# VH-VL binders against Radical S-adenosyl methionine domain-containing protein 1, mitochondrial (RSAD1), part 9

Target 1, 237 residues: Radical S-adenosyl methionine domain-containing protein 1, mitochondrial (RSAD1), of Bos taurus (Bovine) (a5d7b1r34to270)
Amino acid sequence: APGSQRAALYVHWPYCEKRCSYCNFNKYIPRGVDEAALRRCLVIEAQTLLRLSGVRRVESVFFGGGTPSLASPHTVAAVLEAVAQAAHLPADSEVTLEANPTSASGSRLAAFGAAGVNRLSIGLQSLDDTELQLLGRTHSARDALQTLAEAQRLFPGRVSVDLMLGLPAQQVGPWLRQLQGLLRCCDDHVSLYQLSLERGTTLFTQVQQGALPAPDPELAAEMYQEGRAVLREAGFR

## First folded at step 23 (VH-VL)

Design cc2 (from aa3 with heavy chain G31A)
Fold by OpenDDE, last read:
Structure cc2 (fold): chain C 237 residues (1-237), chain A 122 residues (1-122), chain B 111 residues (1-111)
Amino acid sequence: as target 1 above (237 residues)
Amino acid sequence: QVQLVQSGAEVKKPGASVKVSCKASGYTFTAYWMHWVRQAPGQGLEWVGWIYPKTGGTYYAQKFEGRVTMTRDTSISTAYMELSRLRSDDTAVYYCARWGYSWGFKNAFDIWGRGTLVTVSS
Amino acid sequence: QAVLTQPPSVSGAPGQRVTISCTGSSSNIGADYNVHWYQQLPGTAPKLLIYGNSNRPSGVPDRFSGSKSGTSASLAITGLQAEDEADYYCQSYDESLTGWVFGGGTQLTVL
């Protein structure tokens, strides 16, 4: 069958430690996750996908979804081993893992490195503790910076950071200062994500009930424009 | 031919530093993790740490944290291990070893240097 | 002491079968991390003998085989030859130490 010869593989981890106030994705909050069973499923899924698609070469692997950093390094490794068994996975293939600061101690990140991860995407979201609480994150700005430092120690030039914009009551000036602060310690990529209020989320309810102000789309747009300018000036992609 | 060529034997005094080199050839140096393993005379193997040559990222065993520094020069496909504040129990043959063959923990040390003897004596 | 436990020595006559055990714990072999085996001839660097519990690299004779079960692994050598006299090390990963671990090594003597 004329399948795609080359592809990037996405591996979805369906669990989060806690649902973010803004997140409307289909994620689960596990209590007694049988990780061994999940590992088997992920392996089977990866192999099945590769077999059915006819992919012979995997150029990159991305672990994302909920909070992949909650997975054991063993699970991550098992998937990579399975991929390498089913298709050619070059030694220099990029393997990215999404991680939240709460679940990303230095030793844990190192363990993921041992498993074959060679790039990290850190879900910082904000360097403001009030904003982090608003988003339902359990880590602090301090935790975030610590995680970033550990990540950069392990994977210099291979650490991307997610920063949100357009939060309720968020202002352009303070947000730009956050970004500028982040750029002083970031050396790879910064992804800017505009908050979208989704029905059924805690944040949506809070805004609807007047507990929080509605995000200002004009301010969000300004943040994005100014943010991109700052990134370009700093030499970021 | 894939090989790792290490620097020659070293004799050091306690408190001194030693820097061992490991030159890779026959493969893409930056594509594989490089590890360091040491072996004291008549003893077993002990893992020291790893470096990812592509980025320069490192991680060290807790035992060596604060005393070991791993670096690389990609222009000459060479990895370096520096151990400081040397003591007598650091006397060992130090090996560089490529982490290869597969992925994940199915990877193994598939290519070894011949080792560098570091002797620490007063 | 090494994290993984091996017998200090084993011996066998030419043509015989010998087995080297490697015992770990719940944080390494028991956590289902792969076990690898290395052969170290006298005065030489270790050589990869078995990877991924039971796989042989190119050039390794089929006389060598590896297995893993529970918290232990085993290296079997059939048709023992004089050239097999060496030290053998098992290796795995320990999640509690966040690092690679080795057995203490087994000296194989061919009688």
Scores: ipSAE 0.895, ipTM 0.944, lowest interface PAE 0.5, mean pLDDT 95
Fold by ESMFold2, fold request of step 24:
Structure cc2 (fold): chain C 237 residues (1-237), chain A 122 residues (1-122), chain B 111 residues (1-111)
Amino acid sequence: as target 1 above (237 residues)
Amino acid sequence: QVQLVQSGAEVKKPGASVKVSCKASGYTFTAYWMHWVRQAPGQGLEWVGWIYPKTGGTYYAQKFEGRVTMTRDTSISTAYMELSRLRSDDTAVYYCARWGYSWGFKNAFDIWGRGTLVTVSS
Amino acid sequence: QAVLTQPPSVSGAPGQRVTISCTGSSSNIGADYNVHWYQQLPGTAPKLLIYGNSNRPSGVPDRFSGSKSGTSASLAITGLQAEDEADYYCQSYDESLTGWVFGGGTQLTVL
């Protein structure tokens, strides 16, 4: 409608626990973060963006970026409060938060629920500990599964996960077993996404220097095709 | 007419279970978290836990873990709290309360049921 | 003891101003979580009186007001009336307990 806008709002949390070996987006490893100051900035930015855009209704909010589960639940709540002051935010709006297994204990996930979060996206990336080390992740497969189970108790039917394919030295068989194991404990959405080597990352340098094999694009295509077949057969999209 | 209507008083023996109901009307039941809070005779308020009716997700205060189960039936807009292995110190008025009014931590317990007295005695 | 500390009782004459304190810690009020206040008349459910530290819901008289500073909050009642005789509870969220916490309650007696 002219002069009236509806929107989905994306809120970017700029800090990670640790720089990933494959990611070249601007991320910061925490060094004494003044969260109160960041909270104020995020609130001001949300309000300014809504004012300038003319958005009157926000239908969903997504907290993403680095590791939003490192944020205080108070910060998530403050942003939602600010959005509701600046626009109509229906009581049943979908509010998604990205979480990682390292910082997403059950008690912290429950606190995000208290803050207004009603859906989770958990960055698993792999259920193989060697692959997690290669990616520079700070969690184990066991940590990831524990977090997934607690998340599903708190947000049944509302927990998305991801699984990465196309990593150096991955093979179809073992990867499909990871996927099949994951499907036995998923209740909503599984994302499959392919590694892309980015300049300026540790992983790119290791492949360039020959310390790791280059990802095989034909193998990645086979993994994607087989993974989609497994998801379809299990009733996922 | 926004209201929470709770089931009637109950008398139970130690070791039994009790299930208290809370029926919502006048608002969208699935849009708001529902909490349970109890008050022993002559005592203050004690938070028990919450359920999110849209998903059925729950979280319980540590004191009640393993003894409390919260459920809901969205087709009749009703939340339930079941407390098992009852003891005499579970004697209390049990309230359901909606967590709403705003967003985030500006939410408050804005709508309360009238309470259900549960008496545990032999 | 209650996580939030309130005086167990206060009293005042009609028309007087009284205040009820609510003292928390760095894991709740001191972490800038909001404070809410509830009035409980004898034999009834609690009723929301103040939310978000200082906001008054519709239907609550303007002689009730709330404030928060540091690790403490305060409920002020001016023009005290006989029907104000009740128990008053403050409430907040506690990060350390990951839960909703109440003060121990304050019995207000109108003399």
Scores: ipSAE 0.497, ipTM 0.771, lowest interface PAE 2.5, mean pLDDT 84
Fold by ESMFold2, last read:
Structure cc2 (fold): chain C 237 residues (1-237), chain A 122 residues (1-122), chain B 111 residues (1-111)
Amino acid sequence: as target 1 above (237 residues)
Amino acid sequence: QVQLVQSGAEVKKPGASVKVSCKASGYTFTAYWMHWVRQAPGQGLEWVGWIYPKTGGTYYAQKFEGRVTMTRDTSISTAYMELSRLRSDDTAVYYCARWGYSWGFKNAFDIWGRGTLVTVSS
Amino acid sequence: QAVLTQPPSVSGAPGQRVTISCTGSSSNIGADYNVHWYQQLPGTAPKLLIYGNSNRPSGVPDRFSGSKSGTSASLAITGLQAEDEADYYCQSYDESLTGWVFGGGTQLTVL
């Protein structure tokens, strides 16, 4: 029999701005998104799941999936309102939003703060424009750094980022310089992700056709080990 | 029990700065956004900006960008608003207000300080 | 001027019903942002009266009610009493300004 139960809630936003060249999961490019309808569905799902689960306390909420920063701040607010109606949502709960630099201007980030967001996870992926093009990202390195700086003014100590390794033609030295430059800007958490070539993606096709060199797994392993060393030296996880 | 206690009235000359304090008691200071709202004599309310005491993060209304700085000291549960390059039209009562009571945009200014009168005159 | 429009004053006799309007735009109330109401008694700070369009905080009499439709909101006070004489402000969020906006205030006089 369930008593007082605690939970973390994950909210999936299903749309991306552009299909990533390396990703083959639940990411859709919007075509005439009816956000009001999606907002209603997310609210109903959150309320239904909390009611059926017997959860009485939600300690954190994470807005993830495609690119949640494409959502209206009103949608984020509506979900949090619904969670607070269905369960206890303490005032100090962590509320994280995933964002990318293309859809996250300073005024939009502030609006998400007004909606209840108090932590950001920014999908940088790279600070090299050629690598961003290979990954199919719609933002430049300059856009990424501008967004990171603005995010840190709004959410000091609560902005995490990612950096991808093992990309075609990537080298350890230049990549480590990217990481070190990023650490001067980041104040919370940095995630290191290795590229995985997925069937059905643009990047997989380009490697198969010989338009791009295959990623070197031994080089990727070296990048990971050196990257973790740099993170440890700087006091990150 | 829950209250916001503000510093006393200030008289300043044009071009000077003023720093108003707002001490919170009866609740967890770091859990809620703190806003500043002003009211010129005989007039309505105007939003100035917010600070999130847990992180020190801030956001200011466009009208005040470059002139306002909001800070806090979590060890004494106190928020501060400093307004620089004062003009005569900055004469107002400055309120601190907690943004609480609910979540999302159902959240509201549920606890207000008594206000601090700032008078700017030559 | 105030971003939200309220009548400057309204009046009513004791026991009567009065309504205070609050008209916004497509960037605030018309974008389905919530409306909150505050009562400011003479010489005091504002006090939360209605939040989230129609909800009453604890301690607010049930003769106060709120509603929202389209780009407008309304505060209704039934059974008007002398202590209701005050200024009343509506408030919402404006996505164009990325900020909190207030009405110009309505002075309620109890006759």
Scores: ipSAE 0.543, ipTM 0.779, lowest interface PAE 2.2, mean pLDDT 84
Fold by OpenDDE, look of step 23:
Structure cc2 (fold): chain C 237 residues (1-237), chain A 122 residues (1-122), chain B 111 residues (1-111)
Amino acid sequence: as target 1 above (237 residues)
Amino acid sequence: QVQLVQSGAEVKKPGASVKVSCKASGYTFTAYWMHWVRQAPGQGLEWVGWIYPKTGGTYYAQKFEGRVTMTRDTSISTAYMELSRLRSDDTAVYYCARWGYSWGFKNAFDIWGRGTLVTVSS
Amino acid sequence: QAVLTQPPSVSGAPGQRVTISCTGSSSNIGADYNVHWYQQLPGTAPKLLIYGNSNRPSGVPDRFSGSKSGTSASLAITGLQAEDEADYYCQSYDESLTGWVFGGGTQLTVL
């Protein structure tokens, strides 16, 4: 019955500070975002969706997209408040925010906590500075680890980390060591993402021009398999 | 009924530590953030920090960072605040307060303990 | 001293209307963070009076109302009663401090 509808809500933040070298998503990198306007839109969208769908209970909220951690805590809070107005949002609902290490100081993470966030998904991508540079990331491995530490203090057991595999010139051994290192700092979830070279991206061009070697799908497959094994052994799903 | 029951008054010497307890009842302890607020005699309210009982995550006001430790025991729905290296100006009534009633910043401290007086004197 | 500024005291006769101001800055109320109000009777813990700028929890009489504009908030009490004699605190969130902040409190005396 429509009156008993439950749902997980996804909230999309369309902006990034910088486009990753591999990303072909339609993300905006505006110099000046009218966040107030966007906030209004997000609020209206969330409420409209909930009302139209007949959803009465929201079990979880996920803030994702570009770099949601660039949003003000107020924006995040406004959306949650709006959700709670349109549907039942239990106090113990899972509220996840995607965050990049560059934009996620301890105090900023805490501010999101104040806004209602109780879970973090960290876009770490790599613990290798060379790889991070290759991916167009602006944070270092050190930054990433620091962010993880802060995140763990604030939200222990509720920090998910994204790790990429199958990068140009990436090797299985070093990558596994990277994963193992990550597991020492992560106690919740690790997501493994295989790089896909997309036409129109900087990374694609670099590979086509011979500036970088093409990713080896066999190595990527091996990384994935071995990585999954390591995760399982470590008690991760 | 929803209530927070705090431990009794404490008298401590400067440099000592104090640990105040706050037992929650009448609601799901792990579902709500627990905050601590103190009030010096004749003074206003001062936020100390929060703990998320479900995970044990904490965040403290900068003023108390390094001296305060918030913990919880979910099995008995009890939150704890420990303040170390006590000074005379730490003399205050310490309140635990549930952060709830709504969502986001619309949340407020809707349930308060009766407070625990901590006196720091030589 | 307090991040939010309140008058130290206000007074009124029974039946009158009194207003308590709460002045913040661009990093809290001016940043559009919600303002809450608490009533603290003598010798008791604070009680939530207004949440989210203007909402009353259950059990709070409609004599109490809250508003917010710019960098300031206000608590209005109509039909003042003897039982309203208490300290009142505004509260918000400060993004520069990344923490919750209170006003200095206002002592309301019913004459």
Scores: ipSAE 0.603, ipTM 0.864, lowest interface PAE 0.9, mean pLDDT 93

